# VH-VL binders against Myosin phosphatase Rho-interacting protein (MPRIP): the designs that were tried, part 5

Target 1, 108 residues: Myosin phosphatase Rho-interacting protein (MPRIP), of Homo sapiens (Human) (q6wcq1r43to150)
Amino acid sequence: KPIYGGWLLLAPDGTDFDNPVHRSRKWQRRFFILYEHGLLRYALDEMPTTLPQGTINMNQCTDVVDGEGRTGQKFSLCILTPEKEHFIRAETKEIVSGWLEMLMVYPR

## First folded at step 1 (VH-VL)

Design n4 (framework fv_nivolumab)
Fold by ESMFold2-Fast, scan of step 1:
Structure n4 (fold): chain C 108 residues (1-108), chain A 122 residues (1-122), chain B 107 residues (1-107)
Amino acid sequence: as target 1 above (108 residues)
Amino acid sequence: QVQLVESGGGVVQPGRSLRLDCKASGFTFSDYGMHWVRQAPGKGLEWVAVIWYDGSNKYYADSVKGRFTISRDNSKNTLFLQMNSLRAEDTAVYYCARDYYDSSGYYEFDYWGQGTLVTVSS
Amino acid sequence: EIVLTQSPATLSLSPGERATLSCRASQSVGSYLAWYQQKPGQAPRLLIYDASNRATGIPARFSGSGSGTDFTLTISSLEPEDFAVYYCQQYDNWPPTFGQGTKVEIK
């Protein structure tokens, strides 16, 4: 029941964007899949049998905002949940726009 | 297979300028951030400057800020360091180094060039 | 900036002996610590990254450990080609900084 999917870059967990060295850390290339039930999963590759590395529950999402100001990276988004911020980045404007459209249905 | 080859080093008088080149081969140059790291004779290593994979962001050590300019030409697989207003304290072997994979810069240097010596003396 | 202090400055050992090199940071750098080997007239070579991960092509006798402020590079049994200067480097805080080096020399 996946409704959207693609390669994105994920900021390392615990990244402090106010720390210049943390801001320079390599983002991790992960394959993201959004499911009809609102789970956003990411894994090391696009194979259906690959164990997911993490899951973001979009049903708990409070907002999805532009991340460029926080991260310094073009085409980045911040997914806000009660527990933490998640930062993702696309390689192109077209890709990030598609993801923003898909993810913006969840807040409120 | 990965190779980085520096050139342009030499002896210059204080206050003069010098440009260093670093030619890359054996990898997709445009996918990597690149650094300059120097080592004064008989001393340890000192980070100098970084440029991101696309040339969009540049950062410098405080000791060289305002005097050195890092740049790159991805079509020629070449990294540059323009050094202006050189001082005796800039005397060092200058290494170009490849950042670990990605656009931003991990500041971990997996491959280094052979180095080129810059001597600033009166 | 974060200061890295390496000890000892010089370590005199014979081939076959275990070498233990220390690197201490002035404040926590997490696990963002690399080790490099440099032989006379040569460029540095990456040995260990993220405190304990061995870089590609590096022999199993090299191992790294530690986190926070205290780090160790261990060479389990010295080979003749291992006599060199070793540098630690942090990349947790700006600017990235190196230790002053430990020289491993033949006794």
Scores: ipSAE 0.006, ipTM 0.593, lowest interface PAE 10.9, mean pLDDT 86

Design n5 (framework fv_nivolumab)
Fold by ESMFold2-Fast, scan of step 1:
Structure n5 (fold): chain C 108 residues (1-108), chain A 123 residues (1-123), chain B 107 residues (1-107)
Amino acid sequence: as target 1 above (108 residues)
Amino acid sequence: QVQLVESGGGVVQPGRSLRLDCKASGFTFSSYAMHWVRQAPGKGLEWVAVISYDGSNKYYADSVKGRFTISRDNSKNTLFLQMNSLRAEDTAVYYCARSPRYTIYGSSPFDYWGQGTLVTVSS
Amino acid sequence: EIVLTQSPATLSLSPGERATLSCRASQSVSTYLAWYQQKPGQAPRLLIYDASKRATGIPARFSGSGSGTDFTLTISSLEPEDFAVYYCQQRSNWPYTFGQGTKVEIK
């Protein structure tokens, strides 16, 4: 069951924010949906018929932290999993605060 | 106060075109997906079309696909339905309705509706 | 597409009686089911969403229950203003679909 959703910007796959060239890469606008079973999926739009582009398993999440220091972008979050760091950012403080509230319940 | 007001309905002959408008007020129109839903006289509700918050994505019922075009102008808080090649079976009251953008699956699906505008397709 | 079947087609009851309306889905819609009330000459009005949550301003006599494929709308004690057609709607899958409606006639 979807429990939260909204438009966010996603750092391109393979982005290394310690690499100065990667820090200038354009973020991708995606619609994110958080499901009751803990999967966070993102797709090209909010329509249920649209195939997801990717999935972050929040049940494996070890931390959700402010991303501004790592990314240089305001209103960004870092979702840490054992396999990978995921970077998302919102267009406003209110949007990122809402997402932080929903995602913070998952870290061990 | 959230309001949706439809206009543009009327009597038209088969094969002709008609455009419906839905004027929104009292909320941030550009943050919501918008729908058209119709109801034939004495019949039930039929979903017709949806448009995403920014107008970039659109979906249609099979019964109207290729004939109807949904569009919006966020600067004017207005939703449109362009109806081409009208048929007698398109006769209905047409409602616009809003759907939340951020929690489209778990919140109210159509929390506000317009009053409807009657389209009659007859010879 | 998901077909929603409402029963009965018409429900005739006396004022003060309990009304129970059913909506059955051809496949699971989880809890993504809403109920609307429509009075003659008026737009539909949202009553219940997510199977059991009452919309703002809706009287406590209206309640919804169910999940998966079997859903119920209950009106605990019919009032004269409850004369109307009631529609269920699913938003689990595209296209969004409505049931054919149940007409509630008081008396």
Scores: ipSAE 0.000, ipTM 0.565, lowest interface PAE 11.6, mean pLDDT 84

Design n6 (framework fv_nivolumab)
Fold by ESMFold2-Fast, scan of step 1:
Structure n6 (fold): chain C 108 residues (1-108), chain A 120 residues (1-120), chain B 107 residues (1-107)
Amino acid sequence: as target 1 above (108 residues)
Amino acid sequence: QVQLVESGGGVVQPGRSLRLDCKASGFTFRSYGMHWVRQAPGKGLEWVAVIWYDGSNKYYADSVKGRFTISRDNSKNTLFLQMNSLRAEDTAVYYCARHKYYTLGAFDIWGQGTLVTVSS
Amino acid sequence: EIVLTQSPATLSLSPGERATLSCRASQSVSSYLAWYQQKPGQAPRLLIYGASNRATGIPARFSGSGSGTDFTLTISSLEPEDFAVYYCQQYGSWPLTFGQGTKVEIK
């Protein structure tokens, strides 16, 4: 059951923010849906029939922290999992705050 | 607070044109898909059209294709419906509505509606 | 297009009674079904989305169930303010479509 959703910008897969060239990569606008059972799914648009491009398992999330210091981008969040860091960013402070509240129930 | 307000309704003769506006406030309008839904007097709801958040994708009900045009101006937080070649069967209260993604395309916020009457 | 058929057309009940409203789709819409309440002179109000999820602020007496083609809206114990017209709506495919409505009226 979806419990939250919206458009967010996702850092391209394999982006290394310690690499100056990678830091200039264009973030990708994706539709994100958070499901009750902890899967965060993203796709090209909001239609139920659109195939997801990827998932982040929030049940494995160790922390959700402000991402601005790492990415250099305002309204960004870092979702920490054992396998990798996921970087998302919102277009406004209100949107990023809403996502932080919804995602922070999973860590620790 | 989140609000949608329609305007532009009125009485018009068959074959003429009318434009409806829907002003959004209290949310980031540019991030949400928007719809028009109508209801003829004493009848049920009929979906009319949708426009994506960035104005790129649009879909229309078969009954209005080729006659109605949905558009938006994100800088003014306003949704539009341009209605051409109006017919008596277009008489209805027209609502604008927001599809919030976590409702999976269901409409969580509606305007109060504006009445369009097409009569001679 | 997917046609939604609601039954009964009119449901006459007294306050305190249980209301059960049906919505049947001509093709599967999975769980992509919403329910709305509309009172005279007002815009529709979202009650249920995703077949079974209550929208924010909707009282617990409202519940939705079903998947595929057969859906039900249940009001466990009718309050005076619940006498209204109820619409189902599918969003599993374009164009989006509504049922014709069920009027819940006082006996």
Scores: ipSAE 0.005, ipTM 0.598, lowest interface PAE 10.9, mean pLDDT 87

Design n7 (framework fv_nivolumab)
Fold by ESMFold2-Fast, scan of step 1:
Structure n7 (fold): chain C 108 residues (1-108), chain A 122 residues (1-122), chain B 107 residues (1-107)
Amino acid sequence: as target 1 above (108 residues)
Amino acid sequence: QVQLVESGGGVVQPGRSLRLDCKASGFTFSTYGMHWVRQAPGKGLEWVAVIWYDGSNTYYADSVKGRFTISRDNSKNTLFLQMNSLRAEDTAVYYCARESYDFWSGDAFDIWGQGTLVTVSS
Amino acid sequence: EIVLTQSPATLSLSPGERATLSCRASQSVSNYLAWYQQKPGQAPRLLIYDASNRATGIPARFSGSGSGTDFTLTISSLEPEDFAVYYCQQRSNYPYTFGQGTKVEIK
């Protein structure tokens, strides 16, 4: 059931990148798993039994865009949903490109 | 600069309640998951509970589940442990600990408080 | 829950000797294993995270290795301040668990 996975950095919940103070916040390292049913789950580790810290329903996603201009951090993406924006960041260009390819199938 | 300070420990009778506080300073408390760890006299470390950075989830060791409640007030940079129905086997030094998530420093308990002693006796 | 078993329970050595401490997990924890040092009356101090990475400020004589179920902490040449109790800890699953500790004491 999982179709993609990897370590990413997640912006702390409630981060407003238009606020200079919030832009400086420390990103949290989480293991992300994308499931075939469209849930993107993030947790403290790679184990399927580990309780998730949160989920992003990609079936509700309206867009996935480059996040560098908003976050000031290279290799970042913004996942747009009606409820909120989610910001993730990868260690390398190759990792973020792979995630963009996998996540871009969802926006309508 | 980064510091955690526990308070609230003391001597209590079995069946009573006690609340422990852990005051954080020198870092953005609201972005870190926080843990309680205890150590009985002369024994090893025992993990007690976790609360996620935003307070949205908690998990407990089976030994305390249903009796202890972990909570936090991010506006006051304070972590709490409400201990109900205390037993002699809950006697321990209680530590609060911060779990690092920094890409560069990895995931571990990088900062610990000094500990506060809870004695449940007679 | 994942049980961590540390061995030996006590390691009696002299300054300058190599210390090798073992931690065995009841199931795979991948590399999500940390090592802590505790001295009497003090809080634990992080030494190693993610099996093999030294925490900030930790001397080079400390090294960690292993993955899955078998892990080792090595102190290449014991200094007087290294005589302490050492704990391994896993964060692969809730509940997080610690080993019972290995006491490194002066011979």
Scores: ipSAE 0.000, ipTM 0.573, lowest interface PAE 12.1, mean pLDDT 86

Design n8 (framework fv_nivolumab)
Fold by ESMFold2-Fast, scan of step 1:
Structure n8 (fold): chain C 108 residues (1-108), chain A 121 residues (1-121), chain B 107 residues (1-107)
Amino acid sequence: as target 1 above (108 residues)
Amino acid sequence: QVQLVESGGGVVQPGRSLRLDCKASGFTFSSYGMHWVRQAPGKGLEWVAVIWFDGSNKYYADSVKGRFTISRDNSKNTLFLQMNSLRAEDTAVYYCARGPKYRFTGYFDLWGQGTLVTVSS
Amino acid sequence: EIVLTQSPATLSLSPGERATLSCRASQSVSSYLAWYQQKPGQAPRLLIYDASNRATGIPARFSGSGSGTDFTLTISSLEPEDFAVYYCQQYSDWPLTFGQGTKVEIK
């Protein structure tokens, strides 16, 4: 059951923000859906039949922190899991604040 | 308690404009994508337009694209449909309808009672 | 666009009988299909969503089934208030589309 959703910008997989070349990579606009069971799914559009591009298991999330210092981008968040870091960015402060509130219930 | 109420319908001549309002109450309006659905007299239902919960994205049926504009004011719990360049084929009862929470697409679990728009010379 | 074809156009039955309504999609909509009831002068009322889930407050006599392109709405035993027009609707792809309706009328 979806409990939150919206368009966000996702840093390309494998982006290393300590590498100057990677910092100039174009973020990917994806539609994100958070489900009550803790899966955060993202896809190319908002259609339910569109194949998911990826899934972040928030039940494994260790922290959700402000990403601006790391990424250099305003309104960005870092979702930390044991396997990797995920960076997302919103277009406004209000959007990123909403996502932070929804995602902060998961860190273990 | 949970309801949608449309207003603004009436009789207009072809080529004119009309604005429909839909007032929401009893639920967190800003958490829902909102839709307009219309029904011509004696005909079936036709989806018209959708607006995302924050107003950032919109989609329209091809029949109204370029003529109708959907918008919302979350501070006033109100959905709008600006209808320009009206045609006889736009004659219908217009319903506002609530989509699933935080989704563009979906079924409609809450409908307004509708407002009649008649486009005739 | 995805076209939904409802059959029959009109179903004439008596109270107490079972009504079986069909909705067929021009391409797969998976389970992203809803059913609505509409009475004259009223807004549509959601009955079923995700092909088989009853909406809040909907009596158990209403049930939905199917997936892909072939869907059925069943009313196990018609009550007087069930004589109405029924619409199916898909939300698998843009634009959202409705079937043309099945009128369930008193014989």
Scores: ipSAE 0.034, ipTM 0.711, lowest interface PAE 6.2, mean pLDDT 89

Design o1 (framework fv_ofatumumab)
Fold by ESMFold2-Fast, scan of step 1:
Structure o1 (fold): chain C 108 residues (1-108), chain A 122 residues (1-122), chain B 107 residues (1-107)
Amino acid sequence: as target 1 above (108 residues)
Amino acid sequence: EVQLVESGGGLVQPGRSLRLSCAASGFTFSDYAMHWVRQAPGKGLEWVSTISWNSGRIGYADSVKGRFTISRDNAKKSLYLQMNSLRAEDTALYYCARGYRYTFGSYYFDYWGQGTTVTVSS
Amino acid sequence: EIVLTQSPATLSLSPGERATLSCRASQSVSSYLAWYQQKPGQAPRLLIYDASNRATGIPARFSGSGSGTDFTLTISSLEPEDFAVYYCQQYSNWPLTFGQGTRLEIK
């Protein structure tokens, strides 16, 4: 079922990067798993029994764009859906490049 | 020097097909998303289609969806637009454009070709 | 689809004057907005991306500002070669859309 996974930082829900106060909010470390059906799940840890905190349906994704210009953070991506923007960032260039490659197949 | 050269445009009757090509040079073609943008005579710009570097992501404007097919051949450094069931409203100058590499999804166009003219008329 | 509305449709100014061009989006595009210049018989040229970043080779007199739904392109002191049509474009959501253009003409 899972086809890719790893630790990423997730911007808190409702973060407005055009608001200077929101730009200083601490990103949350979450374990992300991409499933073959296009669901991207994130949870507090990597244990299979841990309940997911959220799910992004990549089959509804309209685009995946570089997030650095928006967030001010290196190695960040914005996942665009009709409902909202999701901001994630990686610890290294190699990690963000791998995620971009895996997520890039979904936007329609 | 980045160059994009379009070809394949011409005069065609409604309901017929035409295939546009764009030859790229001066950059690593396989690292960039590529796009078709058109402009009807005396009108503004209209996005037509996008294809990612590996063809894993493809999009179309609603006006052309189901009729046009974008494709690329990275070995030949070429972008294509297969246009079927052409209509008078498809009459336009068709531009080949390059997306910005380091922001794969941001889809603004840093380099444009000179365009190839497609006229759909009886 | 996100509709971009540019104003004014036509702006008549003289060389040396400041030009201010507006682009308004029907919903937030955050900072995912680009500006292009098009001269008669030529392909468009990228001026600004990510709302405020100047593209390579673009003179310092061109600047972009704004975020969300309201964006501005400013030309601080017009040169003769600046009289052209200017388009904004959003890339926040697909389909990608352009504004209808502002024609900058010599007075």
Scores: ipSAE 0.000, ipTM 0.562, lowest interface PAE 15.4, mean pLDDT 87

Design o11 (framework fv_ofatumumab)
Fold by ESMFold2-Fast, scan of step 1:
Formats: sequence, structure tokens, C-alpha cells
Structure o11 (fold): chain C 108 residues (1-108), chain A 122 residues (1-122), chain B 107 residues (1-107)
Amino acid sequence: as target 1 above (108 residues)
Amino acid sequence: EVQLVESGGGLVQPGRSLRLSCAASGFTFDDYAMHWVRQAPGKGLEWVSTISWNSGSIGYADSVKGRFTISRDNAKKSLYLQMNSLRAEDTALYYCARTYKIWGSYRPFDYWGQGTTVTVSS
Amino acid sequence: EIVLTQSPATLSLSPGERATLSCRASQSVSSYLAWYQQKPGQAPRLLIYDASNRATGIPARFSGSGSGTDFTLTISSLEPEDFAVYYCQQYSSSPLTFGQGTRLEIK
């Protein structure tokens, strides 16, 4: 069952924020859904026929930290997993705070 | 149990405005996308507008874009449709409906209100 | 927009007979199709969602099938209360659209 959802911006795969050229890459707007079993899915839109673009297994998450220092973007979060760092960004402080609250139950 | 009750319909002249309300009860209103669907006398169903659970996604039928505004107040458990620049072709019974799936917007409608009648006539 | 075409426009049958109603989509809607029943003076009632799943409280005589562009609603043995107008609806893409309806009437 889904337990949270909303539109967020996702940093392009392979973005290195220490590289000045990568810092100017455009973030991708995706619809995110968090499921009670810990799967975080994102897709191009809210439509049920739209295939997911990707998934993040929150049960493997080691930390969820503020991303503004790393990305230079307001209202951004870094989801840390052993496989990679995932960077997401909200349009408002209220949205990012809500997501942080929901995602913080997972880090080990 | 689940109830949706529409109000605000009436007889209005072309070019005027009406605001429809839908009062929800018996479920967690802020978990569901909500919809307005209309039915002209003797005709079929026409989707009018959709609003997601958090108001983050809104959609309109082409026939009402720029004239109608959907909104919701989760604290009051209410859905609204502000109808401006009304035309004779807007004459219909307007239903409030709930999506069957939490946090999804483009889903079928599992619960409907009784509807409120809007008549646009000179 | 996705256009849904229902056939026949009117179906005349007797109680006890099997009814088969068709809905055809102008492009694939996968399985994201619902069926509604509407009686005079009443709001529509959800019968079937995701092409083949019965909604809460819907009798077993109602069944849905199909995927992609061709869908059917079957009523295995008509009861008097089943004579109504039936609409299909797709929710695979915006705008949400309904078929024009099939009127099921007593012969």
C-alpha cells in the first residue's frame, strides 16, 4: 500500500556536484510514491499506466541528510544507500520537511 | 459511512458565476483525489476536473479550462468548483466523486454524491 | 483524447438471459477501464474496476473482461434491477473519458 506521495525534482543519474559543469544540469520532475514495504518509486506522472522510471529501496538506506550544501539547491535531500547517493528536491520548505519526516524512519 | 453531499447549484444567466461545494464525511478526506463529473439532461457522463490529495496536481476538461477552478480545504473536508463565465452548455447535474485509490489521481470513482443542478438560461 | 465507443446503444433482453456489453477504446488503455451502472434519478454506481475486479457489494453475476482496446461487461443472468444504463470509463490517461452508454431495457 502507498503511504506517502508527491511531485519532486530528481537529479540526473551520474550527477557529480563537485563538478561545476554537472551542477548546472536540469533536475527532472517525477512523481514519487513511498510504499509501506519501503519501496520508493518515481514515474513521469501520476497515471496508473505510466511505468516507473526507477526505484529506491529505503530498507537499504543508511542515511537521509540535507542536500543543500552538496547540491547548491534549496529544499534538497540526499538519500544515501550502499549503491549510490540519490538527490531529490522539493518546491517548498513544507514539502521537503514532510518527505524528510517520512523517509527518516528507514536509515540504519 | 462514506458520504459526499453537493450544494450551491441553481439557475443563473449566461456570463455569471456559481460556486459549488461538496462536503465529505466518513473517510480520511486528505488521502484521496477528488473529482467533479457532470451530466447534461438526457446525456452521458462528462469528466470536468480532478484535484489530487494535496492539491499538487489539478486537471480540467478542455470545455471548462480558463473558466472553472477546482479547490479543496482538507481541514474542512470540502471540495469546491468555482464556475465563471457560465454558458448554456454548462447546464448539467454536477456530481462530486472520490477516487478509489489513495494518492492516485487518474483512477475510477468509487463513491459519488447525489449531485447539484446547474441551469444556465437567459 | 481517448474515445470510448460502446455497443450496442440499446440492448433489449428478458430477465434470466445473459447480457454482453462492449466497450472499445481508440487506443490502448491497458487494463485501466471501469464499468458503471446508472438508474434513472440516481448517481452512477461503480461495478467493475481494472477491467475485471468487482467493486464492493457487486453481485457475482457481473463480470468484466478484456485488455488493451476491447472490453466486455457480462451479466450472466439478468435480474429485474439490472435494467439500467451502463457506462465504461478509462483512466489510463488524461482527460478521463466515458463511453456514450448502453441502455439495457426489458424486451
Scores: ipSAE 0.006, ipTM 0.578, lowest interface PAE 11.5, mean pLDDT 87

